VH-VL binders against p55155r1310to1479. Designs and how they scored, part 1

Scores and structures below are computed, not measured.

Target 1, 170 residues: p55155r1310to1479
Amino acid sequence: SVCKVQKNQIRTFDDVLYNTPLTTCYSLIAKDCSEEPTFAVLSKKTEKNSEEMIIKVIRGEQEIVAQLQNEEIRVKVDGKKILSEDYSAHQIERLGESDIVIELPEGEVRFDGYTIKTQLPSYSRKNQLCGLCGNNDDESTNEFYTSDNTETKDIEEFHRSYLLKNEECE
Structure headers, positions and changes below count from the first letter of each chain, unless a header shows other numbers; antibody chains are not in Kabat numbers.
F is the ipSAE of ESMFold2-Fast. E and O are both the ipSAE of ESMFold2, at different seeds. Each is the mean of both directions, binder to target and target to binder. V2 is 0.75 times the mean of E and O plus 0.25 times the DockQ between their complexes.
[cut] marks letters that were taken out.

## First folded at step 1 (VH-VL)

Design CO01 (framework fv_cosibelimab; at its last look DockQ between E and O 0.04; V2 from the best seeds 0.00; counts 0 for: pae E 15.9 > 2, placed apart)
Fold by ESMFold2 at other seeds, look of step 2:
Structure CO01 (fold): chain C 170 residues (1-170), chain A 123 residues (1-123), chain B 112 residues (1-112)
Amino acid sequence: as target 1 above (170 residues)
Amino acid sequence: EVQLVQSGAEVKKPGSSVKVSCKASGGTFSSYAISWVRQAPGQGLEWMGVIIPIFGTANYAQKFQGRVTITADESTSTAYMELSSLRSEDTAVYYCARDRYSSGWHYYGMDVWGQGTLVTVSS
Amino acid sequence: NFMLTQPHSVSESPGKTVTISCTRSSGSIASNYVQWYQQRPGSAPTTVIYEDNQRPSGVPDRFSGSIDSSSNSASLTISGLKTEDEADYYCQSYDSSNHRVVFGGGTKLTVL
């Protein structure tokens, strides 16, 4: 079960494809919305008209932020810049020239600056996931649940409910 | 302009609990982390814990583990800190403070402070 | 676990420059950003420096922050000292290894 974000589109865990409303504000891509959350994946654009993204992964008590900058993936963990030789100490793996993998409790997130792939086992956390990637319930018509778990047919309301808008972004 | 407004002063007996609220106005609540910091009379600042509202988890200073619970209600933009099993040494001003969590790089520092809530524990 | 050590008090005359140090006991001061907070008597703290050397809007440019890796310390410098600057000042950093916020012990600044 894979959720893919690229080129202003999302293909959800339940294989629903739609346009993303990603902005320079973070949006919640996928989160463990159980009683004891273990991870969250957020993303924003580097600039309004760019396909480049910044990814933020919250994993337990750690915060991992990554972006492609000057043709190089740059990673911070808890605000501290991490060089590629230290990635493995933070459960991050470099793949090839421009791809990193960030470990999750039961899956992983792959990121290369332009594409985010969140991969979880299909049976994992049925109906306990939330975010723009949907709830992973193997039902393609009910993935428009807002952040308060209310079903909507208004895709803009759905997108807005996961947008983390503030004074520093738009 | 974001402001943090805390609940009023309280007087408590030893062994009881206190719950202090911290309401944010201006800007969105879920874009930020909320820390709780206390200051005993004539003493310095002591960090108690933090909550990241979008993730819904809290991280506590070890000294307070098991006695403090920090929660957030995104719908009302309000964070709460509850401290149980109160003792006289818990007499302090309790502050909430906002971290600029939502930037491209995490700041891990406070940018806005609440006005403080005096909690007095006496028998 | 590390500590941040500040002088207990400093004093200086109006118009002069004062520097308040914040020394990290173990690990590098440069590993995480340092913030500085001002607390006037009877008031809540306010942020005067974040991310080592950045000023929030409304903080005058006579407040500056710096990092000195050789002494493993951060410094808050206040030039053109005014009587309104009399306050307690706290440095703060983050301990990523232990997931905790660390404050310095505080420095009482007296304007003579």
Scores: ipSAE 0.007, ipTM 0.621, lowest interface PAE 9.1, mean pLDDT 83
Fold by ESMFold2-Fast, scan of step 1:
Structure CO01 (fold): chain C 170 residues (1-170), chain A 123 residues (1-123), chain B 112 residues (1-112)
Amino acid sequence: as target 1 above (170 residues)
Amino acid sequence: EVQLVQSGAEVKKPGSSVKVSCKASGGTFSSYAISWVRQAPGQGLEWMGVIIPIFGTANYAQKFQGRVTITADESTSTAYMELSSLRSEDTAVYYCARDRYSSGWHYYGMDVWGQGTLVTVSS
Amino acid sequence: NFMLTQPHSVSESPGKTVTISCTRSSGSIASNYVQWYQQRPGSAPTTVIYEDNQRPSGVPDRFSGSIDSSSNSASLTISGLKTEDEADYYCQSYDSSNHRVVFGGGTKLTVL
């Protein structure tokens, strides 16, 4: 199953499409919401009126941040910029100057600065996923579940529950 | 602006436990990682661990593994550090500090510090 | 595991420049960002430099940070020394391999 984030729209793992613009605060896109989380994918806009995004992937104890710099993808691991020669050591593959694939424990994230594609196997997980990409249970009639596992039909409430606000973002 | 306000000084007996609080104001509490750092009299800064509220997870320095528990209550925007099996060597000022650069499992540097809480362990 | 080593103390006269070093015992100093904290007597630490060489709002431009890969060290430089700069200074980095924050031992700056 694939979740796609681009142009202020999200298509969930269960193929539900909805409109929700990201902000300059990080939003939780997809996460292992079990008691021992193994990964999380977060994203935010570079600027209020931009479609360009920054992605943050947390994988085990490692934090990976990627964004465009002068039309080329740049990667930081644990806060420090790495060169493309070091990408494979961190299970990151470069497909061009502005396209990368980051391996997850089960699946991958593909990012080009404007589109995020997260692919996860629905059969190997116990429906422990949360975030704006949904629960990946192959049932498109599921209601949206907020970060406190409450069912809602209000997209604003759904997104707000996965928004990491701080004083420097909006 | 974010401020961190810690609970008051404590005097404890050897073998007991102490729980220090750190209340955050301003911003969204769950967007921070909160570290705990201690300083024994006349000594340097020693990192104890961190809580990552958005995941509900904590990581601890090896030295304190098994004795320290760091928790967070998002409803009150408060982080807690509980240290058990206290010894005289645990006498120190305990600081909480915010890492603004990582809201996930990682932390790189502290930008806002609490005022400190003196914990004295005496018999 | 690595350690960060600082001189125990440094002294200098008002108006002059002082440099405090922070040397990493293994692995490259450039592998992780370095922060510098100032702690005046009786006070909590405050950040004077973050991400190797960046200065927070409100910190005077007399404070600067640098990285020297050849000596495997970071340095905090304070120019135009004032009596109010008397404090303990700590460098700090992150150990990605062991998932821990590492502090230097601290340097006591005396302005005579």
Scores: ipSAE 0.016, ipTM 0.604, lowest interface PAE 6.7, mean pLDDT 84
Fold by ESMFold2, look of step 2:
Structure CO01 (fold): chain C 170 residues (1-170), chain A 123 residues (1-123), chain B 112 residues (1-112)
Amino acid sequence: as target 1 above (170 residues)
Amino acid sequence: EVQLVQSGAEVKKPGSSVKVSCKASGGTFSSYAISWVRQAPGQGLEWMGVIIPIFGTANYAQKFQGRVTITADESTSTAYMELSSLRSEDTAVYYCARDRYSSGWHYYGMDVWGQGTLVTVSS
Amino acid sequence: NFMLTQPHSVSESPGKTVTISCTRSSGSIASNYVQWYQQRPGSAPTTVIYEDNQRPSGVPDRFSGSIDSSSNSASLTISGLKTEDEADYYCQSYDSSNHRVVFGGGTKLTVL
């Protein structure tokens, strides 16, 4: 179904709501963790105290990065800036005011600079998903599973297991 | 630091309704859940419901289903609880509290409480 | 639906240690974090323990929380008891299956 990320809060595919402070380091939001991964969605804050985010979508071999700049979403595909009239050539669509939609193999990611909505079929990829959005198994009482598929009820451990730290962030 | 400031005490007649406000001061609560909890004189704490303003989701205790409405206005950082068809047993102090909503084991509890609003239902 | 059961009252002398139990009636106490709230007469509740055993800033380290899976209970322990600790104490957890917040019945702590 839908995973929503906004203002350091995540509502998972399984309708579990928790606070997980995103940082200026990318965190893994949702990923196809099957034996043949087809996509990953990551995000980070633009600044430590901002509600504004940058998303990165890995789709097959493509990297799509989007960010709100000067009241306009700017999109790069494989490092190359693209214009809104060229979005459709990259399976990106503008919906309504200031939303973009990035197609996934069987779902989509919607982004407006402040909110990330990842939508997948509710029956798809059960137990094959990983990331801060959970595994989409339709059980809202499931324990959180870290990146090594270990059960935890420690939300900070859960978040840290999907954090991509480097020397340029935090 | 955030403070939750509630509206003042009210005296109501049976059959009427009451709407209590809860305003965040010194911060925001749009990324948190707001729970409403009441306490009748000499009694324990009784949860009424919760709203998650960022997602627009409210959930109500079974006992109050159909009588309670919980809303939020993010532009004013204010949550509201309205209780209708008031009865004498609804006389209580009504609290709002900030917490992290969790459907399951990721519930952090109420960390900031409002001062309470006394509602007296008198015939 | 589960309940959280607390003793109705406990009492102890200043300087000593008291433990308040919170027993879950069905399902595992470990399924959800347990919080503890302190409420002095005439005042709003305040949080003394969250996430089973964590203290908010400003809460003395003589307050501690624990979970005992074998008895399906949580405990609040207050050591070095002071007269200002006299209050009602509530445990609280969440019933994820029914999407509700569950409070214990409360325990009146008297410091003699």
Scores: ipSAE 0.000, ipTM 0.468, lowest interface PAE 15.9, mean pLDDT 81
ESMFold2 (binder alone), look of step 2: mean pLDDT 90; pTM 0.930

Design IM01 (framework fv_imvotamab_arm2)
Fold by ESMFold2-Fast, scan of step 1:
Structure IM01 (fold): chain C 170 residues (1-170), chain A 123 residues (1-123), chain B 112 residues (1-112)
Amino acid sequence: as target 1 above (170 residues)
Amino acid sequence: EVQLVQSGAEVKKPGESLKISCKGSGYSFTSYWIGWVRQMPGKGLEWMGIIYPGDSDTRYSPSFQGQVTISADKSITTAYLQWSSLKASDTAMYYCARLGYYDSSGYRAFDIWGQGTLVTVSS
Amino acid sequence: DIVMTQTPLSSPVTLGQPASISCRSSQSLVHSDGNTYLSWLQQRPGQPPRLLIYKISNRFSGVPDRFSGSGAGTDFTLKISRVEAEDVGVYYCMQATQFPLTFGGGTKVEIK
């Protein structure tokens, strides 16, 4: 299954499409919400009026941040910039000047600065995922689960529950 | 016009400190790595290290690790190469150069070069 | 470290004749992304180096078409089809496939 984030829209793992502009604060896109989390994917806008995003992937104890700089993807691992020759050592593949794939324990994240695609095996992850991409439970419904595992039909409440900082976000 | 302009020639004695500069203009300074290359009199080119000015991430050649310090000040678009204590063997021309990106695979080649800074160390 | 070996050390050439310079690496320069980061630089007397060719065979902006690069893996060649007076200088190959970046020892092209 695949979750896609682009153009102020999210298509969840369960194929629910909804509108929610990201802010300049990180939002939790997808996370292993089991008792021992293995990954998290977060994203934010570069600027209030931009569709350009910054992605942060936490994989175990490693933090990967990627964004466009002068129309080319640039990658940092644990705060340090790396060159393309270092990508394979960090389980990152460059598909083009502005297109990368970051491997997850089960699945991958593809990013080009404007689109995030997170692909996970649906069977292995049923009822263990949380975030704006949904829970990957193979049920297409307009009911969303907040970070407190409460059902809501209010998209703003849903998004706000997965926003890391609410103060001064644009 | 994209260019790198280096500081002027230096004449120093062994044991003295020195800091030379490389000022970038005409491009996004924080978006490209800047490398330093040594050329001893009558000899070939040796890569010393590189710095990414956007976050000061620095990588050195093993031969130069601990011998020099590379730094950058993005507010004035300038990279630096510094010695705490010069030796006669440091007498050389020093070039800075920008790492260009010419297609989608990223890191490529040194496409823009400074004019060089001649450093002479003698007693 | 990848060692880059250039031959010949010097290439005296008659004006208008071709010149050929070889560069050999101690290991393959094919990066894991499929690209080969081999470039050629020209250094005219008293001047800084100038990029001629990147990724084996691509001419940099403003470089005359009499310069061409070829090769694969560990063996690379720079050719000048008709040497002009302005081509006098030292030519270096460089690899950027892995750290540390390394240069060949240089080949001096001069008119005989």
Scores: ipSAE 0.000, ipTM 0.484, lowest interface PAE 16.7, mean pLDDT 84

Design IM05 (framework fv_imvotamab_arm2)
Fold by ESMFold2-Fast, scan of step 1:
Structure IM05 (fold): chain C 170 residues (1-170), chain A 125 residues (1-125), chain B 112 residues (1-112)
Amino acid sequence: as target 1 above (170 residues)
Amino acid sequence: EVQLVQSGAEVKKPGESLKISCKGSGYSFTDYWIGWVRQMPGKGLEWMGIIYPGDSETRYSPSFQGQVTISADKSITTAYLQWSSLKASDTAMYYCARPLRYSDILTGKYYFDYWGQGTLVTVSS
Amino acid sequence: DIVMTQTPLSSPVTLGQPASISCRSSQSLVHSDGNTYLSWLQQRPGQPPRLLIYKISNRFSGVPDRFSGSGAGTDFTLKISRVEAEDVGVYYCMQATQFPHTFGGGTKVEIK
């Protein structure tokens, strides 16, 4: 199952499509919300009125940040810029000048600066996967679960619950 | 240096309105939540609610919903706790606090570690 | 609302001796994510509260190793292995598993 983030729109793992513009603060796209979280995927816009995004993947003890720079994907691991020759050592694959795949414990994230595609297996419990991509439980619904695991029909409330509020937003 | 500085002690009569303040400094005020906690004399702590000054989102404990109003003015980096009509039972020490995550995004729950010095509110005839 | 009950209400302790404080919740504090959001706070005389322990047993930064937390489900303990003069104050347990967050009634630690 795949979740796509592109052009102020998200298609969840359960194939629910909705509109929600990202901000210049990180939003939690998908996360392992189990007892021992193994990954999180976050994204933000490069600037207020842009469709261009920055992606942050937390995988175990590593923080990976990727964004476009001069029409090429640039990658940092734990704050340090790495060269493409080092990508495979970090379970990252470059498919083209502006297209990468980041391996997750179970699944992968594809990113090109404008589109995020996260591919993960379905989880049997609702709280095992959370974020704007939904819970990947194979049940389509217009009801969403906030970061406090409360049900809502309000997309703005849903998005706000997954917005990181420890940085300046535009 | 992160600081939360609260307004001075207040002595009021039942039925009067009151607004107390908490001024943040040494950090980006609009990027952090700020919360309010009540401590009645000889009693424990009670969480009242929180506000995110950047967009004025508020969340209240059910016990305080409709009893108080939490607001913020980001131009002067100040959060407020307000009563329209005080009761004798509102006599308490009121603290403001900034949540500090004990962990990052993966396990994130908020805990309040940066606290103001407190504002004593006394309501009596 | 989850009710948090602390015992004892006061604990007189000789300097250098251990102290223990118990906290019981009216419901299990295990969150749906498998974590238990039970924390301990210290309030010294005339000061605002400060965080000591989070998620049952993890010491917050700057907290001395003489403080330790333990427990599971509904029964939790804060232990001070060797009480020092600066440890005088009121200690509170708090749950963040379920909204609203709730606190215990507090335990006063005094030197005898």
Scores: ipSAE 0.012, ipTM 0.469, lowest interface PAE 9.0, mean pLDDT 82

## First folded at step 2 (VH-VL; framework fv_cosibelimab)

Design CO02a (at its last look DockQ between E and O 0.05; V2 from the best seeds 0.00; counts 0 for: pae E 12.6 > 2, placed apart)
Fold by ESMFold2-Fast, scan of step 4:
Structure CO02a (fold): chain C 170 residues (1-170), chain A 119 residues (1-119), chain B 112 residues (1-112)
Amino acid sequence: as target 1 above (170 residues)
Amino acid sequence: EVQLVQSGAEVKKPGSSVKVSCKASGGTFSNYAISWVRQAPGQGLEWMGVIIPIFGTANYAQKFQGRVTITADESTSTAYMELSSLRSEDTAVYYCARGKYRGSYFDYWGQGTLVTVSS
Amino acid sequence: NFMLTQPHSVSESPGKTVTISCTRSSGSIASYYVQWYQQRPGSAPTTVIYEDNQRPSGVPDRFSGSIDSSSNSASLTISGLKTEDEADYYCQSYDSSTHWVVFGGGTKLTVL
């Protein structure tokens, strides 16, 4: 199963396509919402009217942040910039100057600065995933579940429930 | 950089089993999907199943469910496909292929293993 | 689950353009990426197009891919045909709900 985020559109793990612009505040894209969370994927725009994104992956106790700089992906682990020669030590693979894969406990995230693809097995996280990518339950429906696990058909309400708004972003 | 090297050709009798290996070199093995795809003489490509070694789980095409078993040994970076209850219709070239994701393209293919089932 | 349907064969002269279609029987063709593989006699397949319209390094720009949601199909277009393009071509897609990879039936391209 795969969830794709690009150009203000999200295709969920259950293959529902919808439009929702990201902001300069982090949005929760996908997270292990089980009783023992193992990962979270968050993203935000670099600037209000840009399609360029920044990705943040929380994996166990590590925080990985990646974004484009001069059309090349740059990566920070726990706030420290790392060189591409160190990527494999952090379970990160560079596929090109602007394309990386970050390993998750069960799956991976691929990012190129404009597109986020999160790949997970549908069986391992059925009804335990949350975020804008949906719950990965192998059913394509028009129902969305907010961060407090209530059903909605209002995309703006759905997105707002996963938005990490603060005073430094808009 | 990455190579998938398969075991050699096999000749089997109907009703027996065959186990084909696929050894990966030159890259990370465990976080990629390994699929098995066969091609009967003069026929098209037919997907049999996939394993994601890091999860230890496999999924199979309905046609092969109950006859195929796909396994992986992360310590040797080797995937295996075992097909049981062989029939003459199972005569084919069997390929392993690496996918970065289940829905992504196959970026590397093994050279193929010819399995001939005859009496 | 779903099927991908291709024409059995296509033929065209050197220098001309050929298009091979791949039609999905169930579900949207646009919901999952489509890949195209080239297989020459005696060889394993190789990728000529991935993720709908991307070309791997080393594949000539004469090869292109497209998606047509209205006909629920993908197309591989090869322009400036050369004799070396003679091969079998397969489309491939996926469905996450069934965890199945599906190949089209294949198209034999003859260049004469």
Scores: ipSAE 0.000, ipTM 0.456, lowest interface PAE 15.7, mean pLDDT 83
Fold by ESMFold2, look of step 2:
Structure CO02a (fold): chain C 170 residues (1-170), chain A 119 residues (1-119), chain B 112 residues (1-112)
Amino acid sequence: as target 1 above (170 residues)
Amino acid sequence: EVQLVQSGAEVKKPGSSVKVSCKASGGTFSNYAISWVRQAPGQGLEWMGVIIPIFGTANYAQKFQGRVTITADESTSTAYMELSSLRSEDTAVYYCARGKYRGSYFDYWGQGTLVTVSS
Amino acid sequence: NFMLTQPHSVSESPGKTVTISCTRSSGSIASYYVQWYQQRPGSAPTTVIYEDNQRPSGVPDRFSGSIDSSSNSASLTISGLKTEDEADYYCQSYDSSTHWVVFGGGTKLTVL
């Protein structure tokens, strides 16, 4: 299963397509919401009117933040920049000039500054995922599950439940 | 304005447990790193472990592995540190502290919670 | 993993300059940022230097930080020393291989 975020649209693990107003605040894109979480993927816009994103991947004991800057992907691990020759030591692969793959325990995240693709095996984490990419329950209906695991048909309520607002972002 | 407010001082017997709370206000809680740092009387700072609340699991210093449990409740913006099998050398001030990343500097500190372990 | 070693105490007169060292026992001091905290008795620590040499807002420019890779150490320098600078000072870094935060042992600064 694949969840794709691009141009203010999300295609979920359950193949549901909707428009989402990602903001300069982080939103939870996808997370292992089992009793022993192994990863979380967050994203925000770089600026209010930009299609460019910043991605944050929390994986085990590391936090990986990536952003396109000056035509190149810049990667920080635990808050400090790393060079491309060190990517493999952090289970990161550089594919092209501006795209990377970040390994997950079961799957991967591909990011190029404008598109986030979170890919998990189809058999993994059924009904144990949460975030804007959905819970992977194989249902493509008009209802969604909020961060409190409450069913709603209100897309805006769904989006707000995964938004990490503060006074410094919109 | 970001603030970290900790629970009050506690007096405990050896062999018992203590749970200290740290409530965050005035900023984002869920995607920041919340660390626990203790300081015994007249001694230096000792890092115990860290949690990122939205991720939900914690990392611990080896010295405390098996005795400390760090948790977070996103709905109340509160982190907790529980230390079990208390001994007299666990008498210390326990601080929570916030950083943007697990490896970053701590930009805000709680006021500290004195835990006294006395027989 | 590594240790950060600081002198136990330093003393200096008002108006003078003091430097507190922080030496890393193994691996490069430059492999991660070094932070510096000030702590007065009965108070929580506060940051005076972060990311090697940056000052938080409100910290006077007489506080500075530096890294010396040849001695594998970081330094906190306080110029124009004032009596209110009397405190304990801790350096801190991070071991990315073990994922542990590491503090130095602390330095008591006495202003004579």
Scores: ipSAE 0.527, ipTM 0.842, lowest interface PAE 2.5, mean pLDDT 88
Fold by ESMFold2 at other seeds, look of step 2:
Structure CO02a (fold): chain C 170 residues (1-170), chain A 119 residues (1-119), chain B 112 residues (1-112)
Amino acid sequence: as target 1 above (170 residues)
Amino acid sequence: EVQLVQSGAEVKKPGSSVKVSCKASGGTFSNYAISWVRQAPGQGLEWMGVIIPIFGTANYAQKFQGRVTITADESTSTAYMELSSLRSEDTAVYYCARGKYRGSYFDYWGQGTLVTVSS
Amino acid sequence: NFMLTQPHSVSESPGKTVTISCTRSSGSIASYYVQWYQQRPGSAPTTVIYEDNQRPSGVPDRFSGSIDSSSNSASLTISGLKTEDEADYYCQSYDSSTHWVVFGGGTKLTVL
């Protein structure tokens, strides 16, 4: 299963396509919401009207933040910039100057500054995923689950529940 | 204005537990690292562990594994630290502190909570 | 799982310069950033240097930080000492292998 964020749209793990209200505030894209979370993927826009994004991937005991800068992906691990020759030591693969793959415990995140692809190899986390990418329950109805696992038909309520709003952003 | 406000001082008996709260206001809570740091009388700073609230999994210093539980409640912007099997040497001021990353500097500190373990 | 060693105390007269060292016991001091905190009696710590040599806004420029890879240490330098600088000072870094925050033992600065 793949969730794709590109051009202000999200195609969820359950193959639902909708326009995303990503802002300059971080939003939760996808997370293992089981009782023992293993990863979280967050993203924000670099600027209000840009298609360019910044990602934050939390996995295990590390935080990876990546952004395209001057046609090259800049990566920080736990707040310290790392050079591309050190990517493999951090389970990050470089696919050229603008592409990276960040390993997850059971999957991966691919990012090039404009597209986030979160790929999971199976339904091993069925109904335990959360975020704007949905819960991976193989349902493509208009029902959404907010961050507190409340079912709603209100897409704005769904989006707001995963937005990390503060005075430092939009 | 970012503030971290902690619960009040506590007096505890050996063998009991204590749970200290840290309420954040005026800033981002869920995707920041919230650490707990203690300081025994006349001693230095000792890091106990950290949580990123939106992730929900804490990381602990080895010394405290098995005795400390760090949690967070995003709906109330509150982090908690619970220390069990208290001993007299656990008498200390307990601070919460916020950093942008688990490894970053702490940009805001709570006021501290004195926990006294006395028989 | 390294230690950061600081002198227990230092003292110096007003107007003079003091340097507080912070030596890493294993692995390179440059493997992660070093931060410095000031703690006055009865108060929580506050940051005076972050990322080796950066000052938060509001911290006077007479505070500076540096890294010396040859001695495997960081230094906090305070020039033009004032009596208000009398405090405890802690260095802090991060152990990338364990993902733990590490503090130095602290240094009591006396201005006399």
Scores: ipSAE 0.580, ipTM 0.854, lowest interface PAE 2.0, mean pLDDT 88
ESMFold2 (binder alone), look of step 2: mean pLDDT 89; pTM 0.910
ESMFold2, look of step 5: ipSAE 0.007; ipTM 0.485
ESMFold2 (binder alone), look of step 5: mean pLDDT 89; pTM 0.910
ESMFold2 at other seeds, look of step 5: ipSAE 0.052; ipTM 0.658

